# Ledger of designs, part 8: VHH binders against p30636

Target 1, 243 residues: p30636
Amino acid sequence: MSKKLKPFEILEDSCASVCIWLNGEPTAISNRAENLWNKAKYRVATDGAVNEILKRKSFVEWPHIICGDFDSINKQIDTKNAKVVHLPDQDYTDLSKSVQWCLEQKTLTSWEFENIVVLGGLNGRFDHTMSTLSSLIRFVDSQTPVIVLDSRNLVLAVPTGDSNLDVNLEMTTKMCGIIPIVQKETIVSSIGLKYEMENLALEFGKLISTSNEVTTSQVFLKSSSSLIFSIELENWVYKLDSL
Below, E stands for the ipSAE of ESMFold2; O stands for the ipSAE of OpenDDE; V2 stands for 0.75 times the mean of E and O plus 0.25 times the DockQ between their complexes.

## First folded at step 2 (VHH; framework vhh_podentamig1)

Design g2 (at its last look DockQ between E and O 0.06; V2 from the best seeds 0.00; counts 0 for: pae E 17.9 > 2, unsure alone 59.0 < 65, grease 29.8 > 24.2, SAP .814 > .668, placed apart)
Fold by OpenDDE, look of step 6:
Structure g2 (fold): chain B 243 residues (1-243), chain A 120 residues (1-120)
Amino acid sequence: as target 1 above (243 residues)
Amino acid sequence: EVQLVESGGGLVQPGRSLTLSCAASGFTFSSYYYGWYRQAPGKQRELVAAIYSGGKLYADSVKGRFTISRDNAKNSIYLQMNSLRPEDTALYYCATYFRGEWYSSGYDYWGQGTQVTVSS
């Protein structure tokens, strides 16, 4: 069965979402991201993100959860009413640990949510970007979709096999990438792109499908291995003002 | 010397078929990527189809109508064009690249092109 992925529904309504705020470049968190954060069912901040949230306290709601290894949080910071969750595992990134913890809450507690939206993690330190991608791949087979968002990009992992991506074309520039990232042969076929692939092997150092374009609201992908899908978001700040 | 020589172009009526050929010489044919591009008058050169090993890529405008293939024994790339349309009228180029960059600017060698004209 084809896996249906609807990453843009998350952008329309975050009321059923866990929103994870990662530490990163402040510009990565747009006004749109703030709105998503404020409306999210569960707000989870990594320890490093707390300082940025405090700076934006007039615009953003306080997190329900603050989690991480707390290496970067100032001891003088008042956590207020947030539940502090210590995630000591050093083998995984804060993002991976946070995602895993959220998924566990869904299974073990009364937490109910449909998706996880990660704010940030795609800019600033490049190694952090790579960690973000690694985390996406780690959870690619999760029943709960994980979407990473910044001011310019929407990124998700696509599982092996058949996938159907719903794309809101109005919210994007249509520019997209289909990126092999795992150390396995990645043979890809596609429907709904400007440049369609037919059993094409994608590989770093050889061929990757960057600077592609989505041409329809439905993109079909068939892949022999997990891959990353990235699409460029349209700057909505100007469009909303014109409506 | 690396050479790409296109052939098979011509004038055809809409709905007809045409097969383009590209003969490559001067290098190990099987080791590289190949693509067909086209340039219509007043328009930018655009990718039509590409092939690497057994994998293929098509522009959405030609998908289902055009088929790219290769014959390693003949050091040749082919473009079977079916259901031709007036908008397919262009100079068609064969290209190869050695650097592994998957975009037009990354191709190292181009043929001289073969003209395809689709007109009633």
Scores: ipSAE 0.547, ipTM 0.836, lowest interface PAE 0.6, mean pLDDT 89
Fold by ESMFold2, look of step 2:
Structure g2 (fold): chain B 243 residues (1-243), chain A 120 residues (1-120)
Amino acid sequence: as target 1 above (243 residues)
Amino acid sequence: EVQLVESGGGLVQPGRSLTLSCAASGFTFSSYYYGWYRQAPGKQRELVAAIYSGGKLYADSVKGRFTISRDNAKNSIYLQMNSLRPEDTALYYCATYFRGEWYSSGYDYWGQGTQVTVSS
């Protein structure tokens, strides 16, 4: 009944991931993110990310897949050897469509991967950040975890019920937040945080858990609704990535 | 008429218990976040426990030893402190804040504090 969440696995050399480069915001991508992109088993770029990838062509591998809605746009993109996938559905965001397409590849093809990692979803226009969080909640019950990585943040959704979250304490400042973004009553209990919650109601405009801190490598969360969990990555890693 | 008055502090030996009380007047308590804070000499004031509605929050350093509660009929908030340790020595404050942010130092009303000293 308890869901096991291992979000730091995306940073291990042995983890097979799909990496989605969602948009072209220059500040979204650090050396850690470039490394993760380059070693990803499948590299998927949305059409909004292609120009940023081109600017970094001496540091990042070309995508395996370039996806988006190309119907009404000049299609003079040099795709090289990337497969072009048309995702025209107007009812869903680029992130939701690309995640869904990747999940379908597990069942429709021989793609094998353990995680979907998203780059570029937490900066630029703020409403796009909100859309990213909405997509995380949409896929919270997927067998394949979806994790958003920023230059400073690791963000995932936590499902309703009991969850055990593995944290690599060496890779984080431990500063974290538990955010009740779903529009339902959200009652949370926890073990492994500096400020432990015991049947505590969380609600925007009332009480939310920001500036909390992970105290153990295994964090228990019980919640009556899905949550967004955010944890700050260790800043010194940017310096080490440049070695 | 808005007051928070702490009581129940004192000198105790390690391993013993104390109950702190906070008597409140002039407030509508059902809508307020209520917290116990402590400040040791030379340290910043830190949150110890809080209560909002029926939910509770505890600093991990006191979880399992301290229990916060409230009695709406008496307009009082309590901190039951069991298994006291020397590091619990501090001036303990009761505070309230109508917006419910547990990490905010901008609580609307604070008591004057009650001293708890844990030593041999």
Scores: ipSAE 0.087, ipTM 0.631, lowest interface PAE 6.3, mean pLDDT 83
ESMFold2 (binder alone), look of step 2: mean pLDDT 79; pTM 0.795
OpenDDE, look of step 2: ipSAE 0.000; ipTM 0.214
ESMFold2, look of step 6: ipSAE 0.000; ipTM 0.126
ESMFold2 (binder alone), look of step 6: mean pLDDT 78; pTM 0.793
ESMFold2, look of step 8: ipSAE 0.000; ipTM 0.133
ESMFold2 (binder alone), look of step 8: mean pLDDT 78; pTM 0.787
OpenDDE, look of step 8: ipSAE 0.008; ipTM 0.240

Design g3 (at its last look DockQ between E and O 0.01; V2 from the best seeds 0.00; counts 0 for: pae E 14.6 > 2, grease 29.1 > 24.2, SAP .721 > .668, placed apart)
Fold by OpenDDE, look of step 2:
Formats: sequence, structure tokens, C-alpha cells
Structure g3 (fold): chain B 243 residues (1-243), chain A 118 residues (1-118)
Amino acid sequence: as target 1 above (243 residues)
Amino acid sequence: EVQLVESGGGLVQPGRSLTLSCAASGFTFSSYYYGWYRQAPGKQRELVAAIYSGGTYYADSVKGRFTISRDNAKNSIYLQMNSLRPEDTALYYCARDLYWGEYSFDYWGQGTQVTVSS
């Protein structure tokens, strides 16, 4: 059976989300991303994000949770009413640990949410971007979707087998990538792309599906291994002086 | 074609009220957020108010005086402006907002002129 993936549900008013704010480039989190943060049912800030949140205190709500190893937090900063959660495990990334912790709250507490939205994980240090992708792959089989977005990209992991992606065409430029990131043979078939794939082997150093285009609101993928799917968000800027 | 059409502007005396309307067409109205911008002569365009699922935003200069609202059935956005001041004089624009991105307001109306003068 095909797994239905609806990453754009995060935009629906009825959708309850956990929003995780990661440290990154300030431009990665736009004012509209701030809105997603503000409306999230649960706001989780990694320790590295706290400084940026403080800078934006006039525009963003304070996190419910601050988590991490706290190496990057100014110890003089008041955490206010946020619950501080120490995540000392160094074998995993801050994002991975944060996601895991959030998922555990579903089981251990009364937390109810439909998806996890991650902000700030795709920009800045390249190794951090890779870490974000690794985290997505770690949770690819989760019942709770994990979606990473910034001002430019929406990114998620696609599991092995059949998947059906709902794509909001109005919210994107339709430019997308299907990336074989795991160290396994990755044979991919697709429906709904400009450059369709039929049992095509994707592999770094050879062929990967970048600069592809979504042609329909429904994209079907079949893959022998987990994938990363990326789609470019529309970022139209109206300038009055240009008229 | 995406269209936003403002109306309701005019000349008013200080202390008076005015309601601006914005009619949207060419897209699924309920799927987007909206805001009002204004630009006074010689000044930069500024966000006046915005309405999101999680609440509303108001510039400090208009807090307590202006109210933004929407009517999905009418595909319309409104800006109720009370206690108008001369400094509120500007061309007012309705804008559609994306959920993400830099300057994610992507479509704008032509604007409606509001002039507050004694």
C-alpha cells in the first residue's frame, strides 16, 4: 500500500504541529515561518536557537520547550517559563534528539500532534544540513511526518516502497529533487514529474534527480530505498517601485 | 489570474473612521493569509496589519485603532480604521501572504488612497 505524504498540511488551520526551531541562518526563517512557529501547538527550541528567538522576541512566541546539550546557550539568559529538557546523548544530532523526544511525548504524556515542522535546519554550515537530512532518514518510517522547511525549500524523507506525495502547486515553483541519500541501492520510479523515472538507479557520483519538476499535485514514487524529496517554495516579491 | 482590489479609501478628518475592503479573486481565498500595507509619500512601505490562523498582527502605530478581519464567504479582507490621524495618510494596499519565505506577501492590489486632513 502506498504511503500518503501530505507535507503541506502543516499550513492547514486544523493541523496540530510540533514546531522545532533549529539554529541556523537568520534568513532561513522568514516572518512567515515565524507565523508557523507562533501557531504551533508545541514550540520546541533547540539550545542553539534560543539566541535567535530572543532577537525576534517582538515577533515570535516563547518556546514551550528548550532542549539540547546547552553548549550554545548563554547561561545568563532567562529561560522564563519554558521547560528545559537536557538531551546529553552526543551520538545523535540535536534535531534527532529533539524529534525523538517529541515523539516520546505522545506516548509518555498527553501530547497530541499530527506532524513535526522543523525550521532552520537547511542553511549555514553544510555539515548541519547533512545532519538534518540524516535525521529525516532516521525517522522516515515514523507515523508522524517530519517536514523541514526554510524560506526556500520544503524537505522530507520518503520511505522505501510506494509513496504518494500531495503537493500544493500554488505554494511552490514546482522545482524539485529526488535524492538517493542512503548507502543502499536506490531504484526509483515516478509519476508526476517532468523527467519521469522508470526503475532508474539513482546514485551519488552518477545520476540523481535534481532540477526536476513536479507536474501534478500528486506525485507517486516507488523506491527500493529511502529518499529525500525537496521542493522549492514560491517566493514571489512584489515591488511597487518596479511598476 | 490572481487579483486583489482595494476600496473604501477617501478624504476624512482627524478622529474619523474609515473601513477599507479588499476583494480577492483568481485563487482559493481560504488557503492564504492576508495583510494591509501602507505607503506614505517619501516613506517606506510598512505592514499595518495582518491576519493569520493564529491571530492578528498590528503595527505599534495602529494598535488599538485598526482592526483587520476577513470574510471567506465574500473572499474579502477588511481594515477598520478608527481615530484616524494625519500620519495615517497613505496609499493602502491589500496583500496575499504565503506561509513562508522572505517577503512572502506575493500579490498586491493597486491600492486605495487614505487622506486624513483637517
Scores: ipSAE 0.005, ipTM 0.207, lowest interface PAE 11.3, mean pLDDT 88
Fold by ESMFold2, look of step 2:
Structure g3 (fold): chain B 243 residues (1-243), chain A 118 residues (1-118)
Amino acid sequence: as target 1 above (243 residues)
Amino acid sequence: EVQLVESGGGLVQPGRSLTLSCAASGFTFSSYYYGWYRQAPGKQRELVAAIYSGGTYYADSVKGRFTISRDNAKNSIYLQMNSLRPEDTALYYCARDLYWGEYSFDYWGQGTQVTVSS
């Protein structure tokens, strides 16, 4: 009945993940994200990401899947050996369609994975960032967690009810936010934050929790509606040199 | 008109106690959270203590010596300062918080001076 959230598992070498490369903004991807992409069990690129993957072909593996709508994906792009998947539904965002397609592969094929990791979607146009957050909320109740990652941020949705969030304190600056983006009053209680909440009413446009800090590796959240949780990643591998 | 009015400061000897009060008016007191900041001469303003629903925060330099409290019936916030030290000398401000976090306070009183000296 308590949801267990282990978002830092996506950064571990043994985690079986689907990695979705949503867009190709150059500054969104760190060495950690490139390594995660390269070692992902399934690599899915949206059509908007293909050019950035091509620019990085010395560092990143080619996708298993390239997906998009008919007007975008049918451009003359060399797909090599990637499977091309047409996702034409105009009622949903590219991220929502891609996530839904990946979840369906557990039923329709022999795909086995524990997480969906999204690269991109937190940089560039701000409205795309908002769309990414909307998609996270849409899939908040999925048995397969969806986590968005860039060089600075790890972001996920937290469902209604009780959640236990595992935090790898070595991989984070611990700075975090608890954002009530659902358009209604959201009552939150917490254990494991510097600024604890006890039945605190949060609501976008009234009170939100920013510049909070995780103090333990186990964070409890009780919430009356879905939340966005963000945590800042440690960037300890930003320069390497020969000894 | 929104007001936060601090009182209770003064000159005290080391080891003594003071209670600071902050009277709030011009807004719905129970809708906000509160903290005490201090600013010593030549230093930056620092958060000393904060109070929210069911919990408190204290800076390491004052933990175990200072206690923050609120009285919703009197629209007031208090800071009990025990075992005062010369380094506690500062102008103390109460502050209203709209956002939950370290740097989110949006309204400040004028402050009350606390001086700890022999």
Scores: ipSAE 0.000, ipTM 0.206, lowest interface PAE 14.6, mean pLDDT 81
ESMFold2 (binder alone), look of step 2: mean pLDDT 82; pTM 0.821

Design g4 (at its last look DockQ between E and O 0.07; V2 from the best seeds 0.00; counts 0 for: pae E 16.4 > 2, unsure alone 60.6 < 65, grease 30.9 > 24.2, SAP .849 > .668, placed apart)
Fold by OpenDDE, look of step 6:
Structure g4 (fold): chain B 243 residues (1-243), chain A 120 residues (1-120)
Amino acid sequence: as target 1 above (243 residues)
Amino acid sequence: EVQLVESGGGLVQPGRSLTLSCAASGFTFSSYYYGWYRQAPGKQRELVAAIYSGGTYYADSVKGRFTISRDNAKNSIYLQMNSLRPEDTALYYCATYFRGEWYSSGYDYWGQGTQVTVSS
């Protein structure tokens, strides 16, 4: 059975989404992302993201949830009407902990959502970017899709086996990457790419499928291991603010 | 060029007061956000106080002691610091945020900082 992935639906309507705002570079979150945040069913901010949200208070809704280990913040943050959730486990990234917590709310509470959108996590400190990718892989087999966005990229994990990706070509430059990220043999076949793969071994230090191009709205991937799919977004910011 | 210049820092004894000033130039002072940050040695930079559209924010550690204000006519932001404590010792920065162009959401602009030292 092929897993159907529809990451671009999130960009069209976030009303059924949990949106997680990660601490990171301000440039990672465009006004488009703000709009997504504002319309999200549940807004979850990491503790570090609160400062950025305050900067953008005129443009963004306050989070429903503020979560984190609060270790990076020496002082108590005014959380206003947000629920504060302490996630002290240091063995996992803030993103992983936040995602896990959100998923638990589906089972433990009345939370209902179809996907998780993560804002940021792909720029700034490179080790943080890697951490984000690791978190995506952690939840690759989840029934709830996790999509990471910044101002330029849409990134998700693709599970082992057969996958079918719906791609909104108009929302992208079509430039994409299929990246082996796990320490397992990653043999990949594809349909719908400029540089098509047929049982091709992807491996860091050898061959990886970067600077590829999506050629159709339906991309089929077959992989022996989990991998990362990245695609470049077109015109992420569609309106300018007045200064 | 956008420029923020802090002033007013110095050495003071505990319990004393200081007023920090931040003079802004190179842009229209109608920004939606201004903030004061501080960084103590060996610690991460932290938000102390902010003024934004619709209100103000204060870190819990400074609530009731610090007051942030702005003067549009002077293109300046201020931080009144009362009842200073040794733990308030830090390099204090003023910052503003502007939204960017299509390729970025915005930019943070920072001053060079002004040193505040609280010691007996």
Scores: ipSAE 0.415, ipTM 0.754, lowest interface PAE 1.3, mean pLDDT 90
Fold by ESMFold2, look of step 2:
Structure g4 (fold): chain B 243 residues (1-243), chain A 120 residues (1-120)
Amino acid sequence: as target 1 above (243 residues)
Amino acid sequence: EVQLVESGGGLVQPGRSLTLSCAASGFTFSSYYYGWYRQAPGKQRELVAAIYSGGTYYADSVKGRFTISRDNAKNSIYLQMNSLRPEDTALYYCATYFRGEWYSSGYDYWGQGTQVTVSS
């Protein structure tokens, strides 16, 4: 019936997470994201992330796994002690393949983790950002939640039906969006937002819920199709920099 | 002027029941959303149950034990709390908000709260 979503658990010391470093712009990765990467139970880098990890050698632990499509031999990647996993399927995105592979490790190698956290999926080429959102929707019904994180944003998919979303208000500006990215009728009701919805139709090109604001630490959403939920993170570290 | 007045709190033994009431005035009762919230010492205020035109909501911790209801004739909202546990001890608030136009702020109105204490 009701699905409980606890995306801020990825920041708890006791939470066992897989962290996937997809291919982030250098300025999009926050100190929080680097700490999360370093503390992750399993660190998985796509081949496109390795150079960014090398640039951050002083701050960032080496990955446990490096994965991707390595058909081009021109990539000169020093994998050190990381396990190399070849994911050649051209019909799926790097994120979707990486997430699927990690989920398979729960049964194939008995990996134990509670969340998958993705870094680097929200910046750079816009079509890659849209691809990240598509992957979130693909995995919306997984029992292991997938959360995308950068210096400004926490983003996840919300399933069809009733959901209760836990929000750590102190870590956010509370500014949020409810985005109907799926090509199906999307009727939404909410409790816990500044601009509540009651059986409201959301659709790109007509009405979407951006610049909304969470008002409670528990947000109820009822939706006829899957949604993208985004919330802006508190980012005081970057606001203190001299410009 | 919108007013919300809670009543029905008190001290009860574990396993007993209480009914909280919230009397509303100063607005069109059926056009608002209503929630019961609670706040235990040292914790954030949490939504316990809500009633809106599309249905009801219950937090998992109270589902099956608590029932929210509305009486439009009395402009009142109720929370029936059965099988009370010590962890239900909290200050309980009735709250409402008016959904304005899309992207408008609307208004949140809160009662003063009624204390529920579950202990032997």
Scores: ipSAE 0.000, ipTM 0.156, lowest interface PAE 20.1, mean pLDDT 80
ESMFold2 (binder alone), look of step 2: mean pLDDT 79; pTM 0.795
OpenDDE, look of step 2: ipSAE 0.006; ipTM 0.209
ESMFold2, look of step 6: ipSAE 0.000; ipTM 0.148
ESMFold2 (binder alone), look of step 6: mean pLDDT 78; pTM 0.792

## First folded at step 5 (VHH)

Design p1 (framework vhh_podentamig1)
Fold by ESMFold2-Fast, scan of step 5:
Structure p1 (fold): chain B 243 residues (1-243), chain A 117 residues (1-117)
Amino acid sequence: as target 1 above (243 residues)
Amino acid sequence: EVQLVESGGGLVQPGRSLTLSCAASGFTFSSYYYGWYRQAPGKQRELVAAIYSGGKLYADSVKGRFTISRDNAKNSIYLQMNSLRPEDTALYYCARDYWGEYSFDYWGQGTQVTVSS
């Protein structure tokens, strides 16, 4: 079965999304990200992101959910009308726990949404960036797509096997990367890229596909392992609260 | 010591075929990876095809028309070019990829391919 990946649906006004706002660098949150957050059917903030949301209160809607481990029992967070969700599991990141919780809401509480958009997670502490990529791989086979959006990039996991990826060319610079992140053999074939791969082994320390380019609105990828697809967004815009 | 020497270029008519060869010397050929680049007048040098362990990479503009291959016994790489177009006119270079990460460290002097009537 060839899988259909439609990551650009998150940028369509008709698509119902969950947005998860991660604790991270403020410059990772662009005007585009603020717009997506405000349009989201469900807004989920990690507890560390609340202060940044508060700083942007004139431009962004308040979260519906604030989640985290709230490890300081004496610390209070001004939640206003947001539902506080305690996610105490220390074996998983805030992102992984938040995604899992949202998927459970789709099953248990009849939340209706088509995708999960993660805002931030690609800049700042490098170990957090690697953790974000790990989380994408963890949820790669989810029926509900998980897409990471930064001020400049859109990033998703591509599953093992055959995939057809829909790309909205007008929203991109077309510059892309196909990154072998799992510690398994990653052999890739492609159709729709400037540098086409034919049974090409991708491996950190050897060949990885960076600075490739999408040439068609539909890209075919066959991979022996899950991998990360990254594409640069056109009209890179970021918001600065003061300058 | 290290040398890559291209041959097989020339003037051909559109629709014809041409095979470029690259002879390597001065190092252990089988330990490395290889690519073909081209540069037309007034254009940036571009990667045409590369050959790695277990796989190949082709520029979209040549996929289906060009085939890269290697012969470890002869210390050579080849570029078979079919259905040549005027746009394929360029100086063609072979290059050694040290790590397999587009780490091209040695280049040949180039061989001219001209596709014209």
Scores: ipSAE 0.021, ipTM 0.605, lowest interface PAE 6.9, mean pLDDT 85

Design p10 (framework vhh_podentamig1)
Fold by ESMFold2-Fast, scan of step 5:
Structure p10 (fold): chain B 243 residues (1-243), chain A 117 residues (1-117)
Amino acid sequence: as target 1 above (243 residues)
Amino acid sequence: EVQLVESGGGLVQPGRSLTLSCAASGFTFSSYYYGWYRQAPGKQRELVAAIYSGGKLYADSVKGRFTISRDNAKNSIYLQMNSLRPEDTALYYCARGEWGSYSFDYWGQGTQVTVSS
C-alpha cells in the first residue's frame, strides 16, 4: 500500500495540531498562520520566537510550551505564562529538538495530536532554511506528519517508496516543486502533475522539478529516496478569518 | 555548428499515428538531454516530452499517447505520436538541453503536424 500524505488537513478546524513557532523572519507569519496558532491544541514556541509572539499579543494566544537552551543570550525572555522545557542538547537544531520533544509527549504522556505544523523556517537566514529542510527529512517516516507553513508556501517531506498526496487545489496556485535534497540517488515517477516524471533522476546541478503544476487533487509520487514537496498557496489563504 | 533537424510531420486523420525524428549534429550527442515542444497558431509554445539519460518527462495532455526515445548511435531523438487529436495540430520543435530544469539552449526549425479530417 502507498503512504497517504494529507498536508492540507492542518487547515481543517477538526484536526488536532501542534503548532511550533520558530524564531525567524516576522513576515513569514501570516494572518492565516496566526489563526492556525490560536486554534492549535498545543502551542510550542522556540525561545527565540517569544519576543515576536509578545509583539503580536493582541492577535495571538500565548504558547503552552517554550523550548530552548535558555543560554545567556536569551536571559531577557519572559517565560512566566508558559511551561518551560529546557532542551540543552547542542547536537540538534531548535526545530529538530522541538519536534522530537512533541513526538515524545505523544508517546509518553496524554498528549494527543494528528500533525505538527511548523510556522516559519523558510526565509530569513539561509542556513536556517536548509536546517528546516533537514529536519523535515529527519522526521519523514514519522506517523505524525510534519508540515512547514509560511506566508507563501506549504512544504513537506515525501518518503522513499510510494505516496499519494492529497492537495486542496482551491487553496493553491497549483505551482509546485519536487526537490531532491538527500545525498542519494533520487529517481522519481509521478501521476497528477503537468510535467509527469517517468523514472527521472533528480539531482542538484542537473535536473530538479521546479515550476511544475498539480493537475489533480491526488498526486502519486514514487521515489527511490526521500525528497521535498513544495506548493505555493493562494493569497486568500493568508486573509484574516472574520469572526 | 550545432544543428537540430526535425522531420516526419504531415497531414493525418484523427486517431492515426505519426513518428517525428530529430537529427542532431555539431556536438557530442550523448552529453545532453532533449525535448519536443509544440506551438499551435495563437497559442504559447509548450513542452510535450523530454528525455534524459536517466528517464523521461511528459506533459499531461500527451501522457499515454506519445512516447519519446533516443538513439545515441544515430544521434537522433524520436516522438511516437499515437491516437492523434485535432488539438495536437502544431509546429513541433526539437530542443537540446544541458543543465537544470526544463531549460533548452538550441532549437530546430520545426516540423508541421496537422490533424484534420
Scores: ipSAE 0.274, ipTM 0.711, lowest interface PAE 3.6, mean pLDDT 85

Design p11 (framework vhh_podentamig1)
Fold by ESMFold2-Fast, scan of step 5:
Structure p11 (fold): chain B 243 residues (1-243), chain A 118 residues (1-118)
Amino acid sequence: as target 1 above (243 residues)
Amino acid sequence: EVQLVESGGGLVQPGRSLTLSCAASGFTFSSYYYGWYRQAPGKQRELVAAIYSGGKLYADSVKGRFTISRDNAKNSIYLQMNSLRPEDTALYYCAAEYTWGETEFDYWGQGTQVTVSS
């Protein structure tokens, strides 16, 4: 069975999203990210992100949830009616724990949402970037998609097997990457890319598909392992400027 | 010394087929990744197809029409070109690289001319 991936639905008004504001470089948070955050059904901030949200208080809504271990901030944060969720497990990243908690809310409570949008996580400290990608792979088989928006980049994990990826061509530069990040054989076939793959093994140190290009609004990917798909958004999309 | 020699080019009518061959010498053939590039007059060199140990990559413009293959026993790479079009007219180069990278290949042949014309 082919899985349908619709990452561009997060940019449409029809979907109810959870937005997770991840602690990181301020430049990772575009005007589009602020827009998505303000429109989110549930706004979740990691404890380290609260100071950046405060700096943007004239433009962004306050979080519904503030989560973290709170060991990094030994100060009372003015929560402004946000629910504080203590996630003390040090074996997992703030992103991974926040995603897991949100999925648990969907299962165990009345929370209703269609996707999780992670704001930031691919800029700044390099090891944190790798951790963000690891978290995407961890949740690749979730029924609720997890999609990262960092600056101009839209990034998601693609599961093992067959996937059809819907791309809004008008919103992208069409530049994309298919990146093997798992420590397993990753053999890929594609339809809808400028450089089509046919049973091609992707591997760090050999071949990874960077600077490829989407040619159709529907891209087919078959993979022997989960992988990362990355696509660049048009300037007007992430900056929320006129064409 | 690594050497790549292309052959099989020529003049052909639209809709016909050609097979290009690339003979490799001077290194352990199976340890290298191979590709076919082409360059039309006044244009930049572009990747047509590439092959690594069984897996393949094709430019969208040739997908379904061209097939790249390798014969390790003969130290040769082939490009089977079907349903040729005038826009396929170019000098075709065989290329080899020990390690795949984002850059172009390390070793190049001299090229073989393919002309598709009525």
Scores: ipSAE 0.265, ipTM 0.708, lowest interface PAE 3.7, mean pLDDT 86

